# VHH binders against Gamma-interferon-responsive lysosomal thiol protein (GILT), part 8

Target 1, 207 residues: Gamma-interferon-responsive lysosomal thiol protein (GILT), of Arabidopsis thaliana (Mouse-ear cress) (q9sv73)
Amino acid sequence: GKSGKVKLNLYYESLCPGCQEFIVDDLGKIFDYDLYTITDLKLFPFGNAELSDNLTVTCQHGEEECKLNALEACALRTWPDQKSQYSFIRCVESDTKGWESCVKNSGREKAINDCYNGDLSRKLILGYATKTKNLKPPHEYVPWVTLNGKPLDDSVQSTDDLVAQICNAYKGKTTLPKVCNSSASMSKSPERKWKLQVSYANKATNY

## First folded at step 19 (VHH)

Design f4 (from m2 with A103M)
Fold by OpenDDE, look of step 19:
Structure f4 (fold): chain B 207 residues (1-207), chain A 120 residues (1-120)
Amino acid sequence: as target 1 above (207 residues)
Amino acid sequence: QVQLQESGGGLVQPGGSLRLSCAASGFTFSSYWMSWVRQAPGKGLEVVSDINEGGSSTYYADSVRGRFTISRDNAKNTLYLQMNSLKPEDTAVYYCAKDESYMPWEFDYRGPGTQVTVSS
């Protein structure tokens, strides 16, 4: 089970450059370094969107974002495992204009499309809205990452920092991935610092 | 208190059929989407099918589409899953689930499950 794993949540929105970079370039390390064995990764596609009283969603980057968020919500619903979920989301966020190919090649095209074109996608988005809005403290920008329910510290400024934090946070009984024991394996390439290319939440929003 | 109880599982040969039922109580059944989910050995919880409050909208995993049918009787507070043309890959514990958050990794309420085994 997922018991004992580090809880890693990503709150993001499609068409957010910072989100895309994080998803494509950073989050993948969870799998590359076998950190998924000690990490429970959850993705929340809603971000800075606004939910009106009549349950209408307005996305920060426009209607296309809303569509992509809904698509990704449907995909996340389709797969039970975090690796498959991430793979699909990475595919979409790597080329948002080419998202159709991601769906086509997913092996679950019909389910995703049915959800997306039906009323299920709306239910899912509302769910993600609720989860995002209930964050404590509220997210200030996206991508917003929490580790065991706590936002990342400002000291976390790179993928390596994140990996270290995950390794340090793990208190389970499963053997630690090799990357947690040897920093040398992460140093094969120059460390890339995260760009502060975030999308800030609107002041008018309560989350 | 929300209660869900699955029934109808069993051992069947490939190509066989089963009909699962879920008795719901402790909430207004007709006001909620319901789902069937399953967990195969060594695998995570997979959504099999979803149905809206009134039953007018149904959704299926690609792996079960055309073979499984989800339905509900709100007067009886019962959820159903008709499973036809069963395959060994359908072997799993099947759960009736009440989904409030609609998060893919958890269900707010589910029953104890019913075992479905498809084997020659």
Scores: ipSAE 0.870, ipTM 0.947, lowest interface PAE 0.5, mean pLDDT 92
Fold by ESMFold2, fold request of step 20:
Structure f4 (fold): chain B 207 residues (1-207), chain A 120 residues (1-120)
Amino acid sequence: as target 1 above (207 residues)
Amino acid sequence: QVQLQESGGGLVQPGGSLRLSCAASGFTFSSYWMSWVRQAPGKGLEVVSDINEGGSSTYYADSVRGRFTISRDNAKNTLYLQMNSLKPEDTAVYYCAKDESYMPWEFDYRGPGTQVTVSS
């Protein structure tokens, strides 16, 4: 394939409870397991928002979600490295009303605020809209996760399942992390399945 | 079709200055946001600065704010980066990019880049 790293894409929206749970409680494990050495994590804030013909964005959880998606888009442009990007997004998603503290403590306050308060944030959100709307197949809910461009299969229902798929998909030259060589990833003990409150795309029952 | 050519790089002492230029052709330059991005050895692409179509809005990474100035001359189809008070951590290949994809990791059209080296 490409550089060999496995592409892990998360398509999400900032006020979806399932997205918050996945980001805060589960996604950080790729860093804890040293999977970042074989994984290219990308975060796509837009989710189930709608883009009108006049390019007006309407977010599933209201204007506050649009604003936080834009903030997170700005932050993602600020760092080249995925760990720094993730750490900021986790801060916001842990307490969305405390987002200003996350910005203040980021070391990137001026750049993030300039982007958020200017025309760059809209430009970035339109880019994420394009990427999300061009998903094939279209996403059905968020959080929506793809591995090398393909949506996760129904059999992947835990972080341990995802780790196993990443390990098996890797085709590069870097030595696999220890977790990839352990049969413990297929443990006899029950693993905690994701208990995510997903938000459905354009369904009457979505919130 | 799209062609971008950076120039103005070189070896400079800490505290020195350089002015990068980017000649653009093959598209309507004034209709697009432009960016400077850089890649330090062994590192990913970092967005250094952005400028909107008319030049009325500019954006900077905090690491370069107050030291670098992005500008454009739409009559000459040229993008500029004035780099003052250079530091060793500014050492990188600098790329001029047509910012069409709006993604922090996707620059569909870049020039070949120009090396900037700031030593000791």
Scores: ipSAE 0.664, ipTM 0.866, lowest interface PAE 1.1, mean pLDDT 86
Fold by OpenDDE, fold request of step 20:
Structure f4 (fold): chain B 207 residues (1-207), chain A 120 residues (1-120)
Amino acid sequence: as target 1 above (207 residues)
Amino acid sequence: QVQLQESGGGLVQPGGSLRLSCAASGFTFSSYWMSWVRQAPGKGLEVVSDINEGGSSTYYADSVRGRFTISRDNAKNTLYLQMNSLKPEDTAVYYCAKDESYMPWEFDYRGPGTQVTVSS
């Protein structure tokens, strides 16, 4: 990991409406506000999927979710930087039916396809499964966000709240993004509260 | 104790070739996927290539496909990276990695790395 940065992890699954909304509409603020300079964003595509004893993966939204999760896992491996990773994931989750165009336009088409069609995607998914299952405490739903290894407090109910929390959590020595100078006021009066349609972990299948 | 030691790096001109080696010990080499990763100045770790336990499956970053070849000799506990047609953009410290988590940002076991510099 990157030393000194706030660790922000998103545990999600494809075809989850709340996940899609969060990724597309909210998470992008990390980049818009230059918070990425003080934040280490990691994305975990597995969510509420189940791993059987024989290592079979069953996804909450069906096989199509599993495929998309695997695709995204492959894509995430191709970039060392969180901006490119996020951009691709946002592309796919903006229109899951149009994922092929995201791959074609990624500049990593061959690597992603090779991974997805090969045995590497399976390894990656199992890796994400392990990371998701090892959460303490366990996630209750997705999207599930952790800041420096801890789930977001109930007080974090908006993107502005999240921004404030990131700003406050940063203990590094680099210059704070401009948005952090007004974070206190933002946290007290958020512009929009999250109303995400989350997918709960205790449900075998949603929708 | 897992130990990895890279060698074969150096200074080469654009279009040149290098062959990296990685000596592995402290684990059953033939039972694990291995990877080459690299880190350029100011950049994060980038996966260059992956190879499965037996060497039957290989994967490459698009930037190195057709130029680099990953291979392994399980009898010698050695991982290789043949690098042809090297470019300045390939300049980085190259690491041999034993991937445990398969997370794109962490390779729990790496060697000290070997410097590859491509410059005219």
Scores: ipSAE 0.896, ipTM 0.957, lowest interface PAE 0.5, mean pLDDT 94
Fold by ESMFold2, fold request of step 20:
Structure f4 (fold): chain B 207 residues (1-207), chain A 120 residues (1-120)
Amino acid sequence: as target 1 above (207 residues)
Amino acid sequence: QVQLQESGGGLVQPGGSLRLSCAASGFTFSSYWMSWVRQAPGKGLEVVSDINEGGSSTYYADSVRGRFTISRDNAKNTLYLQMNSLKPEDTAVYYCAKDESYMPWEFDYRGPGTQVTVSS
């Protein structure tokens, strides 16, 4: 990419168990391994939701998923930096019933609540809907991860595999994090494969 | 062709005030949400404030709440940002943006920006 950093996009929905596990357990390695120095992480809450002709959103895991997607969209608007965005979303995804405590402890309670309770959250969700629906190729399930615009191939079956792909894809001049110097050794155990429970995209249509 | 032009920036002492304006043309101004975004030196774009089509809903970053006021005049196709009690951390280039994608990092329709510098 032109920026040099590897573009890592996660398209997800808040109540998909696989999305929750990926966000809580795996995605944090971008920050824990200092991979943020070579990675540009973006999060897209919408997932397998459907948008009707009159712009009504129907979420795969019910109305509560729609609400939590909107909350997380508000958080993405509230902070400019990836670490703060991720920290909040990880809090919510770790215990979705406890999301109000995440807001209260965020240091941005008023901005998040104003967005969530007002018309801005819906506006943001429609934007994420557009980004998700314009994926090329279309996503087949969530969590859906793209690396420099390309969906992960079948060889990526663990967080260690993802880290290796990020390290190998980086073409900039920044010194690679230490994990990149030994990334192959992190995939030495097949028992570390993802146990993600993915949610498949809805194929239903009105006919 | 969408055109946005910011004005009103400048050098001001801490505690001072500035009023930014944004002249808009090339689209139906009253049909779109508008935003002020800023970029401090070496930092990413921060959404400062949003306003809906009619001006009935406004939103602010917590860092500016109570100090900044967004408004619009749909008859004059103009967006405003009143900035009071300015602080050194408000130093940035301020952009007027037509909020099309609703992503802070994809402001496809923004002006060239106006510099605000808060310094003794």
Scores: ipSAE 0.640, ipTM 0.857, lowest interface PAE 1.2, mean pLDDT 87
Fold by OpenDDE, fold request of step 20:
Structure f4 (fold): chain B 207 residues (1-207), chain A 120 residues (1-120)
Amino acid sequence: as target 1 above (207 residues)
Amino acid sequence: QVQLQESGGGLVQPGGSLRLSCAASGFTFSSYWMSWVRQAPGKGLEVVSDINEGGSSTYYADSVRGRFTISRDNAKNTLYLQMNSLKPEDTAVYYCAKDESYMPWEFDYRGPGTQVTVSS
């Protein structure tokens, strides 16, 4: 990975309740706990969408999902840093109906809008489609999280579990964040187990 | 094999201009989107500008819009970046990139880069 960082990939789709919850409530801990110093976070907005032979994209939650995925794809291209990328995606997924305010306040409004309204967004979505479809093994649902190219173990059932896995996976030479210390982990409040309403790849969903 | 070679970089004063060129070979140039990306010291790769296959669609980072112009000559297999009103914050290594995956963190097909330094 980049500078020996742990590779953390999130494959998701907009309007997926479990995806929204994970992005807004859980993924932010990567930054809150300074795990970004040892983690390379990448976001893939495509999820369970289908790509036909004529390159038509059909999203699981309808056309609005496709639009939001495209918007987020455009945004992700504008920032070179994962923190800015996440902040924007979190903004959108916190209130999908209010996504315009996220764009306006982003400082990258023109670039995002030009991409979204142009043919670039289409290219980006096809790119994310390819990345998602090439997963090995294939994703079964979203949000789908991989750590160093492997899907999370079923034992990972909370943000704390995820943090522990990231800490354990890191083999770099830089100092581990404090949260990776056993004593720091024990001082935390009781674990909130994930109860994510996931969207399954083999089912049509209209939330 | 895909080959990209940037040229035209250099040292320039603030407000100055440079024109970057990228010579492409080893692939059907006219069939691919092309990008200019840059990397400043201590920062990641930043997309500066994108252009579609035929050059009819162009995209710019907000930081360079109105100052930079991307273009291409498919007959010459060449990509260009006209850089006007250069600022110190434009200082970076500039890469010509063949965009295949469209992932902002990859750009595996790029040249060795050309250094652009804007300084008084």
Scores: ipSAE 0.897, ipTM 0.959, lowest interface PAE 0.5, mean pLDDT 94

Design f4 (from m2 with A103M)
Fold by ESMFold2, fold request of step 20:
Structure f4 (fold): chain B 207 residues (1-207), chain A 120 residues (1-120)
Amino acid sequence: as target 1 above (207 residues)
Amino acid sequence: QVQLQESGGGLVQPGGSLRLSCAASGFTFSSYWMSWVRQAPGKGLEVVSDINEGGSSTYYADSVRGRFTISRDNAKNTLYLQMNSLKPEDTAVYYCAKDESYMPWEFDYRGPGTQVTVSS
């Protein structure tokens, strides 16, 4: 059959606590376990933001979320490789009030600042808005994770659940990372103390 | 049908200059952002530069800032990249792209590219 990397898409917003935890803790395992060799990771900053008819963006956690989403969209444009993109976004999501130091230490300060302070950041966000709003099925909350186009549910119990899902979905010819053949990585784990704190997409009331 | 055709590549010595052109047809050129992207040997696609619809805003990768200049002539439906002070690291195939998604793997409309080779 067909083969290739597992397509892992994260649709998120920068100030959702569950998105922050997922990015910093869970998603980091892609690189800690060398899962990037079998994974095509893509990040989509927009989340539960709203786009008005006159193309004004309103973010679920206020204007600061809009700004940080735009900053992270600029980072995604600045680096072509998923590891560099993730490294920057993890820096911001680890301490969003410290985002300026992430930019200064990135090695790409001029490009990121030009994008962030100019009209490119808005153009990028409108693109992510289109991709997020056209999800099938529509996302119900963030972080919204799809694996080969199929959404994962909110029952993720641990980082091990994400690793197992990626390992099991891979049908390519590259040798699996060692973690994929470990009994610990292939079993459900209760180690997560609590569910991610998701942020729900707005929906019409049934009144 | 969208068509993009790059030209102007070639072999040049370090420190030299080239001007790339991209002829566009099949869409309202002045209504879209345009980009130059490049692929060096063994590398992924890198967005080199972007320009908005009217040409009033331009953006550059830090590796080319100050050496490359993007421009457009909306009356001639043509995108340009002036490349000065060329370095061996600029060796790549350069593509003109209609900029819809802003990631290299998501450019739906890209030309066949023009080779730029910088060597002694």
Scores: ipSAE 0.647, ipTM 0.857, lowest interface PAE 1.1, mean pLDDT 85

